# Ledger of designs, part 345: VH-VL binders against q9umr5

Target 1, 268 residues: q9umr5
Amino acid sequence: SYKPVIVVHGLFDSSYSFRHLLEYINETHPGTVVTVLDLFDGRESLRPLWEQVQGFREAVVPIMAKAPQGVHLICYSQGGLVCRALLSVMDDHNVDSFISLSSPQMGQYGDTDYLKWLFPTSMRSNLYRICYSPWGQEFSICNYWHDPHHDDLYLNASSFLALINGERDHPNATVWRKNFLRVGHLVLIGGPDDGVITPWQSSFFGFYDANETVLEMEEQLVYLRDSFGLKTLLARGAIVRCPMAGISHTAWHSNRTLYETCIEPWLS
Short names: E, the ipSAE of ESMFold2; O, the ipSAE of OpenDDE; V2, 0.75 times the mean of E and O plus 0.25 times the DockQ between their complexes.

## First folded at step 14 (VH-VL)

Design pl12 (framework fv_nofazinlimab; at its last look DockQ between E and O 0.78; V2 from the best seeds 0.84)
Fold by ESMFold2, look of step 14:
Structure pl12 (fold): chain C 268 residues (1-268), chain A 122 residues (1-122), chain B 112 residues (1-112)
Amino acid sequence: as target 1 above (268 residues)
Amino acid sequence: QVQLVQSGAEVKKPGSSVKVSCKASGGTFSDYAISWVRQAPGQGLEYLGYIIPIFGTANYNEKFKGRVTITADKSTSTAYMELSSLRSEDTAVYYCARGSYTPHGYEPFDYWGQGTMVTVSS
Amino acid sequence: DVVMTQSPLSLPVTLGQPASISCRSSQSLVYSDGHTYLYWFQQRPGQSPRRLIYKVSNRDSGVPDRFSGSGSGTDFTLKISRVEAEDVGVYYCMQGTKWPFTFGQGTKLEIK
């Protein structure tokens, strides 16, 4: 009786990372069909996000078609951006719960645990120089890199995030907003001890201003202008914010308490 | 002062592979695109792909995908290009190149290696 | 792929005379940021290529001011106002707007 669940992984990730989440779902919602999409694994997760969206779209279409009462999405980290783009570009999606599990929804601006061991020196203040170029935009992390000190470059050079946020004009903005608004619930999960998503409030559509002061979702222009439907969803009571402290980035999908509190209630 | 020094010429048989190195000195390495371009005798330039070492993966021209592997070792500031299943048509000079940053942003191909001749013959 | 077409492919020129090389792309090279990622390179005999012009018209440091680039959209030109003996070589345009980034066929400049 439970709707199928589709799981989308994050950067440098694979379907194996979700083994504990699958166990939790099996225990609490026996008989639920859960599909962890095994696409763009590991280093393939650095391919352009629009390429990933296309591949994941092709994979979810038959699953959604066979589930007329709807499906749920659980989308982790970078995967939450893929899923949000899916909700925008699919005229015929039937997603009830979109569960965004520690995803950089307003972008990333930080020396992540992944990046720190790659660099002898500080990176985040200089990455905009290559990210905001055609060479950099061929890599997924640059597709959502959001340097608050170079917001004009971000707005004009981003091939992905600035578009799905409605921050740059494009001919599909109205249709994407309409499609996104067909989701039943938007469940936002994240927390201050994540250690990778920077600022962690990006998981809740918060982000830095030019002084690196975090503005919450309701203070963002994309919310105030309702550019892709956040204000409308909140007014409908369709946005669920489920912050949890004490969880590191790699532990979101393997923490039982987080699952029971933030995920389980939304898997009808 | 930026210099790119490539490994020496190679003679290979069809069906084998070749790995060309490109060592950078006199500047930073990891946040630039390190590109590989080839030039067959008497022919023009052809872009194989590039790596931005901080991301640890490369972007490939689809024409060569499946045969070309581009990697980087940040600790030695060295990029590598490996071409497998060699054919006589792969005979060319292989160049590495690095970009630079200007007030107009990132610009490709500011510094070039000396080239590595790879000859494929039976 | 974006096709880059150069004209002429062979350019014999008299010392001291101007030279002009055309480069045409199969689609617009204007990127979302408003920049046009069109580049010119010079390859002297037996040498690696050298970047001359970046983003249509910006001359690299150390490139003589007799070299200039112009154009927009799909049509671009490299001009040498007064050809010197050192200018002998092959000239390539390249687009960096849409992956895979592609080169023109080359224009061989020779002294008559």
Scores: ipSAE 0.801, ipTM 0.915, lowest interface PAE 1.1, mean pLDDT 91
Fold by OpenDDE, look of step 14:
Structure pl12 (fold): chain C 268 residues (1-268), chain A 122 residues (1-122), chain B 112 residues (1-112)
Amino acid sequence: as target 1 above (268 residues)
Amino acid sequence: QVQLVQSGAEVKKPGSSVKVSCKASGGTFSDYAISWVRQAPGQGLEYLGYIIPIFGTANYNEKFKGRVTITADKSTSTAYMELSSLRSEDTAVYYCARGSYTPHGYEPFDYWGQGTMVTVSS
Amino acid sequence: DVVMTQSPLSLPVTLGQPASISCRSSQSLVYSDGHTYLYWFQQRPGQSPRRLIYKVSNRDSGVPDRFSGSGSGTDFTLKISRVEAEDVGVYYCMQGTKWPFTFGQGTKLEIK
């Protein structure tokens, strides 16, 4: 039998968005128990990410308990960060494949058309003002806002991303790393035509330097320092990178070719 | 400089709803938090919630158990606070306030509205 | 929720004399960025509140230098070196470190 699949949605999203993915899984892996978690939907997805992590944890624990052979996680967009944090705080998770589906794993600093209403160019440069404060950090978007021009503020004020990345010292860093390393495979999915994740390489732990030049995962301090286990995972062949062009952000979970190429192989 | 002008006084029956407006002028609107606080007669200040207009949603004090709705219209630079299921205890002056960014970081409550008196009576 | 406790609640002062208001929080107000988001507000009779101090000790523009804020962790103080007639009103402390943000009870400053 196939291992259960748990699906976590993204920002301003809901379980309904994954109806196609569910269909694909049922067709190709009949009998798979797929649970699309219906938590923090719509505007509730703007709740602090740690709050979301706690909520999702409560939902996944009983599922994991009933699946001693392990489970697979498919986590979309913002959900990918939630899942990474979830795996970091859970010392007893049994996740075989963690599939990060177009997630801003290294943060967001975008002004794309899709997010123009939220991140217009004029606002992008100023969002650090509110995001790196207690007021801003009450919103999930600010929890992974990563302003490359204000790295000091990010490192000090980010209450989520900087911590799960181990970029700021904290007492749980070692334990979180250990927990995260329990994952069997980390499958990173994203692409240049996403239009939301900015830069799109963030889905692969790439990100801007101070000059807004995109650096790859292996050039990031979190990798070099192995602060949360990326270097270790790569070394043991546990990281899979699956880039795909021609897919917009809202289509990652509904594209059949993407599913067959990047998701299905890991739903054993 | 930023100015906040609130709507006029309201008299409401118990069980009804009130919606107070706060129009901002003289600065940016979308990227700073607009806070709502209230003050019952002769009492202290109570934080209701705040909105960052660019995000389109507010953060609420759960004490109000979902009775408060804070919204913002970026096109008119106006924030709104709606309180439903009004009770006599909701009689208060309601204030909107906006923050600004300083060399020390973001700081709320730099600018205040004049307040809106809401009276709930049978 | 973080409880903010002010003392005294009533503060009669003679003109020209100093005044001191204490504010205590039920937990540390130090945020992850190392800053302490403690604020002081003044509300004169019949007026909207006015921010006097932000982050413990920073005076807002237009606030006389006779006002000063100090403290750390859970204990904070607002001082007025020489009370003037215009200082009559209610003073509030507020924490902005942990949601929901909360105010003290207020201290009513009056002239004897």
Scores: ipSAE 0.911, ipTM 0.964, lowest interface PAE 0.5, mean pLDDT 95
ESMFold2 (binder alone), look of step 14: mean pLDDT 88; pTM 0.907

Design pl13 (framework fv_nofazinlimab; at its last look DockQ between E and O 0.84; V2 from the best seeds 0.83)
Fold by OpenDDE, look of step 14:
Structure pl13 (fold): chain C 268 residues (1-268), chain A 122 residues (1-122), chain B 112 residues (1-112)
Amino acid sequence: as target 1 above (268 residues)
Amino acid sequence: QVQLVQSGAEVKKPGSSVKVSCKASGGTFSDYAISWVRQAPGQGLEYLGYIIPIFGTANYNEKFKGRVTITADKSTSTAYMELSSLRSEDTAVYYCARGSYNPHGYEPFDYWGQGTMVTVSS
Amino acid sequence: DVVMTQSPLSLPVTLGQPASISCRSSQSLVYSDGHTYLYWFQQRPGQSPRRLIYKVSNRDSGVPDRFSGSGSGTDFTLKISRVEAEDVGVYYCMQGTKWPFTFGQGTKLEIK
């Protein structure tokens, strides 16, 4: 039998978006129990990410309890951050594969066409003003807004990403790292034609430096310091990077080739 | 400078809804929070919620149990506050206010509307 | 919710004399960035509220220097060194550290 699969959606999304993914899983892995969590849909996805983490935790705990052999997580876009945080705060999770599907794992700092209404060019440079405040941090977008030109504000005001990354010292950093390291495999999926995740390398823990030059995962301080376990996971062969071109952001969960190449191999 | 002009006074029956507007002029509109607070006659200030127009959704005080809806129209630089299922206790002056950014960071309530009196009576 | 408690609620003052208003929060107002989001507002009779102080001790533009804010953690104070007639009104503290943001009850300043 196959391990249960839990699916977490992204920003302004819902469980309905994953109907194709469900079909693919049923066809290739018949009998798999797939649960697409219908929480924080639509505009509710703008709720603070920690609130979402708590809600999703309540939903996954019963599923995990009924699956002693383990479960797989497929977490899309913003959902990937929710799942990473979930695995960090749960000391008893049994996640075999954590599949991060085009998630801004190292944050977002972009003004793509898809998010033009949210991140117009004229506004991108100014979003730090509201995001790095108590008012802004009540919105999920600000929880992983990572302005490379205002790193000090990010490090101090980010109430989510900076913490789960271990970029700011906090009393739970060691425990969260330990918990996250319980994961069997971390599967990172993304690509250059995404059009939303900015930079797209964020899905692979790459990100901008102060000059907006994209640095890879191995150049990031969170890796070098192994602040939440990336270096350790890589060392034991637990990180899988699956880049794919030609896929737009809204198609990651609906592309058959992507599924067969990057997702299916890890559903056991 | 930024100015906030609110819609006129309203008289409503219990159970009905009221929608107050707040038009902003001067400065930017989308990237700063517009807050709504109310003040019953002779009482203090109560925070209803706020919207950051660029995000298109508001953060609400759960005390109002979903009766408050705050929206923003970026094309007209206007924020709205709608309160449904009105009760006599909702009789108050409703204020909109906008924040700004200074060297110390983002600060709310730099600018205030003139207030809108909403009277709920049978 | 964070409870903001002001004292006194009524403050009669003689012209030219100093005034002091206390505001206490039920929990620390220090945010993760190290700042304390405590605000003071003035509301003159028949007018909209006006922000006087932001982040404990910063005066807004146009606010006379006779107004000063101080405090830390959970205890804050607004002081008026020499009360003037135009200072009559209600003063509110507000915390902006934890949602929902909350106001104190207000302190009514009157001239004796």
Scores: ipSAE 0.922, ipTM 0.969, lowest interface PAE 0.5, mean pLDDT 95
Fold by ESMFold2, look of step 14:
Structure pl13 (fold): chain C 268 residues (1-268), chain A 122 residues (1-122), chain B 112 residues (1-112)
Amino acid sequence: as target 1 above (268 residues)
Amino acid sequence: QVQLVQSGAEVKKPGSSVKVSCKASGGTFSDYAISWVRQAPGQGLEYLGYIIPIFGTANYNEKFKGRVTITADKSTSTAYMELSSLRSEDTAVYYCARGSYNPHGYEPFDYWGQGTMVTVSS
Amino acid sequence: DVVMTQSPLSLPVTLGQPASISCRSSQSLVYSDGHTYLYWFQQRPGQSPRRLIYKVSNRDSGVPDRFSGSGSGTDFTLKISRVEAEDVGVYYCMQGTKWPFTFGQGTKLEIK
């Protein structure tokens, strides 16, 4: 009985990071087929996100085909953006629960200790200069970099996030919205002590305005316009928000209380 | 003033590899694209790839991605290009170049290294 | 890949006369941000290339005002209003709109 679970990892990550999550699933849902996709790991996670989406799509198609009753996605960090794009581009997906585990769904605007090799000094106010250029957009972090002080540049130069959020017009917007709305549940997980996702409310579709004041999901234009289906999903009762304090970015998939509270109920 | 100084000329046999260095001085390094292009004798310019050192990884022209490796060392402000499985067709001058910023945004190829001649012959 | 086609490939010119180099792309070079990432480079004999013009028409500092760039979409031109002896070399256009970024074949400018 349990639907298969597909796990998608984050930036500079690999399938090994999820060993504890796999143990929790096996203990609570014995017999569940869990596949942790081993693609674009390490430095390859900086490849353009559309390239990653294509690769992960090829991997999930046979798994979904063998599970006509549906599958669940657990998608961590950058992987949550890959998964949301998958749900938009696949007209034949059968995902019941999309579990977004501390993912920068509205973008990233932060310097953190976790990413010091990526941000060796305080760089967030300057990174827009290369990210919003064709040279920068060839790297995944720039695909979801969202500088609230240069929103016009973001809206026009983002090759990924502005498109999957429906913030810039494109010919596939209606089809992508239709496909995304086939998901059964959207489970949003994150918290104030994450330390990497900035603002942490990005995991719940919140983000900074130009004054770095966080506007919540329901205050965002993408929600109000229902550009890719958030308002429709909320009205349907399909959005689950599960914030948890006290969890650092690397600990989301190795915290048993988090699993039992926020993940397990959605692994039918 | 920004300067890019490359390592010296190399003579190589087919099947071997070459690693060319590009040291930046007189400016910042980490948040610019450091590009590698080559020019075969009497021919035009061909883009191999580039690295943005703050990201620690490179973007490669698919023509070369199986044979070219581009890296950077932020502590020494030095970029490297390694080309493996060398063929006679790889005989060229290899250039590194860095971009710059102006009020209109990022602009590529503002500063160029002096070039490194790599000769592949049996 | 975006193909960049220059013409002429060889351009003999008399000192003091104007010169014009054409560059055509296989697709529009207008990026989503409204900018056109079209560049011109000069390579004097025995030297590294030098950027002359960025984003179609913007002259780099230290480039003489006899150099100008123009064009839109897929068709671009570099003009030299009065050729001087130091202008001999090969001129390249380059597009930076779609990866992999590509150069034209080059135009060799020589004094007659």
Scores: ipSAE 0.738, ipTM 0.898, lowest interface PAE 1.5, mean pLDDT 91
ESMFold2 (binder alone), look of step 14: mean pLDDT 91; pTM 0.933

Design pl14 (framework fv_nofazinlimab; at its last look DockQ between E and O 0.79; V2 from the best seeds 0.85)
Fold by OpenDDE, look of step 14:
Structure pl14 (fold): chain C 268 residues (1-268), chain A 122 residues (1-122), chain B 112 residues (1-112)
Amino acid sequence: as target 1 above (268 residues)
Amino acid sequence: QVQLVQSGAEVKKPGSSVKVSCKASGGTFSDYAISWVRQAPGQGLEYLGYIIPIFGTANYNEKFKGRVTITADKSTSTAYMELSSLRSEDTAVYYCARGSYSPSGYEPFDYWGQGTMVTVSS
Amino acid sequence: DVVMTQSPLSLPVTLGQPASISCRSSQSLVYSDGHTYLYWFQQRPGQSPRRLIYKVSNRDSGVPDRFSGSGSGTDFTLKISRVEAEDVGVYYCMQGTKWPFTFGQGTKLEIK
C-alpha cells in the first residue's frame, strides 16, 4: 500500500485548491489516503507561522501515529515553510518525502504582478520597517520577509525564518537540525515563471545577496554552515531539485505534467 | 505631518453595532499599523487591535471574542473599527493611532485621532 | 497576557518638584531583536493620549527634556525632573513586545 499523503496549503489558500492534486494521486496511486489539512484558510493564513505550525502539528500527529511506515508531505507556497518548521520541531516525525511545492524556503522579497497589490516597488523597499517589529511579526508574511538590504534587521527581528534557518543562534538549533534531518527526501519544486515567489530560486534555497544577485543554495551561509542540515541532506543524496518552467504560482498543484515529473515519483 | 480624523460621536442600543472611521492624511497609509484602543469613562486604555493596511487584515485582541472588526480602505486612507453586539460596558472613547519609523525602528502611536465617544444605552 | 503594573496610581506633586512613576511587567519585555518595547504615554484632561517615550528611554520630538525614561527587563521608570502645571494628567506605560499589547493602569499626576 501507498504511504499516506498530507497536504498543507499556502497563503490565502484552502483545501479546495488541491482538488486536482487529489485527483492525480487517486488516479496514479489508487488507495492512497490523502489528507488536505483545512486549517488557517484564507485570511487566517496571515496568522503567525508558529501558531500555524502548532495547529498543523496537532493535525498531523494523529495521522503519523496511524502510519508507522511513514507519510509524505506536500506543502505548497507558504505551507512549505510551515512544514519545514514542523519537521524541525517534531522529534518523532516519520516523514519519508517532504515535497516543497514552490515555497519561499529562503524567504520572500518580491515585487511581482501577483503581489503588486501587497508589495509595490515603493512598498517593498519600506516593508522592513513594519515587518521587523513586534507588530509586523504577528503576520505570516513578515515571518519570512527577507530583505537583503537590511540583513541585520532580518537576522535580529525575524521571529520565524531566521530561526528555522539557524541564522540566528537559539537554544533549539541543534535539536531542530537533528529533527529535520529525519526526513527521507527533500523534494524542492519551483520555477522561473512562478510570478510570486521572489526570487523564484528561493524555492531551492537560493536568494539575493546585498546587490540583489541571486546566489544558489550551495553559496548560502545556511548551507555552508549546515545550520539546519541542508549540506548533510545533500551529501547523503536526500535533496531532489525539480525546476520547471511555464508554470504560474497558482498552477503548481494543478499541473499534470508537473505532478508526473516532480511529485508522483516520490509518492510510494 | 500625519493627521488622523475620526468620525463623530455615536449613541447605540445594546445588541447593535457601531463603526468608527479614522481618516489619515499627510503621509503614507498602507505600510504603517493603525491601532485601535478604547478608554471607558474614568478608566485606562485598552488595546483592541491593529491593522496593517497593505496586508488587508488585522490582528485582534482575543478578549473581544470576535466582536471587533478592523478594516482599511487604501483608496481613501481610512481605517475602520466595527464593534458588534454592543454592551453598556462598551461605552468608551475609541481612539485610532498610527506609528512612524525612527532610527531605532518602527514605533507605533506617534499620531492619535481625536477620539470617538461611543455610548451604549437602553 | 503580560500584566503591566504601575505605581503609584495617584501622584500628587508640588510644582517644581520631581516626580517618578514605576511600571513593572509580569515578564521580560526584551524582544528577539534585543530591543525592549516599552512606551510611556501622557493624557492631559480632555485630550487624546500622547506618546512621550518609546523603547524605554527615547524621548519623542517636542517632549521636554525634563521627561526621561529608564529601566530594563521588567522594571521601568518615568521621571519628571521638575513638574509643571501642564504635566497634570494620566500617564500610562505600555508593552509592545508580546501580543496582545497591554497598558498599565495609569498614574494620575495632580498638583498639590
Scores: ipSAE 0.910, ipTM 0.964, lowest interface PAE 0.6, mean pLDDT 95
Fold by ESMFold2, look of step 14:
Structure pl14 (fold): chain C 268 residues (1-268), chain A 122 residues (1-122), chain B 112 residues (1-112)
Amino acid sequence: as target 1 above (268 residues)
Amino acid sequence: QVQLVQSGAEVKKPGSSVKVSCKASGGTFSDYAISWVRQAPGQGLEYLGYIIPIFGTANYNEKFKGRVTITADKSTSTAYMELSSLRSEDTAVYYCARGSYSPSGYEPFDYWGQGTMVTVSS
Amino acid sequence: DVVMTQSPLSLPVTLGQPASISCRSSQSLVYSDGHTYLYWFQQRPGQSPRRLIYKVSNRDSGVPDRFSGSGSGTDFTLKISRVEAEDVGVYYCMQGTKWPFTFGQGTKLEIK
């Protein structure tokens, strides 16, 4: 009776990370078919995001075909960007709930545990130099790196985020918007104690202006212009915001209170 | 100023593997693309792949994928290229190279290693 | 893959005379940022390659002003206004717009 659930992991991640989430779903929604996609794990999560989108598309097509009443997506961290692009490029998706679990939806700009783990010295102010080049754009973190002090470089060099946000003109913008708007609900989850997503409000489509002041979703140009459908979704009552304090980046999928409050209600 | 020093020439048998090192000195290493290019005798340049050491993973030319492995050690500022299942056609000089930054952004191949001759013969 | 085609492949030149090397790409080299990632390299006999020109027309530091690059879109040219003996070697163009990044076949410049 429950719709199948598809889980998409994040950077440097694997399917084992979701064992507690799977337990929670089994306890509250017995009989639910849950598939944790085991693609692009570990260092393969640094492959270009468009390559990941294609691989995940191939994996979800048969699952969606066998579930005509729809499926749910739970997409964690970088995986939330993969899922959003997937919903834009698939004209035949049947996703009811898209659950974005602490994903950098408006991009990433910060020296956080992600960057410290990857490189021991701070590179935040310099990373734009390689990221906004054809060499850097072959790596996933550069595909959503969003330096608020070099917005012109971001807008013109981003091969992924600026396109799926409709921030740079391209032939597919209208079709991608139409496809994304087929989603039933957009469930946004994140919080101030995440420690990795910077600013944490990126999980709610907030982001820095040029002074590093966070502007919320409704203040963003992509919302105001409705470039990929956020304003339309909000007007439909299809956007759910579920912030929760006290949860670190690696703990979103292993916190029962978070699951019961923010995830469970949307697994119809 | 910036210098790339590669390991010495090697003679290998078909079916074996070779690992070439490239040590950077006189500049920063981790936030540049470190590229590997080869040149067979009397022939042109062929791009194998590159690593940006700060990300710790490489991007490969698909024609070499499965046979080439590119790595970096940030603590020693050294990149490595390993080519496996060697054939006589792999006989070439193997170069490493690092980019630089201009006012208009990132520019490839500013600094080159001296080259490492790899000879594959039975 | 973007194919880079150089012409001529062999270029004998009299000392003091001009030389011109053509490079053509199978598709536009203009990236989304408006830059054209077209590069020229010189390889003297027995040496590693050396970058001469970055992004079509920008001469690297220490490259003599007798070298110049030009072109747009798919058609590019390296010119040497007065060939000197030290210019002997092989010249390569390279595109850095679309992975995998690719080189031309090379043009061997020699003194006639």
Scores: ipSAE 0.832, ipTM 0.920, lowest interface PAE 0.8, mean pLDDT 92
ESMFold2 (binder alone), look of step 14: mean pLDDT 93; pTM 0.943

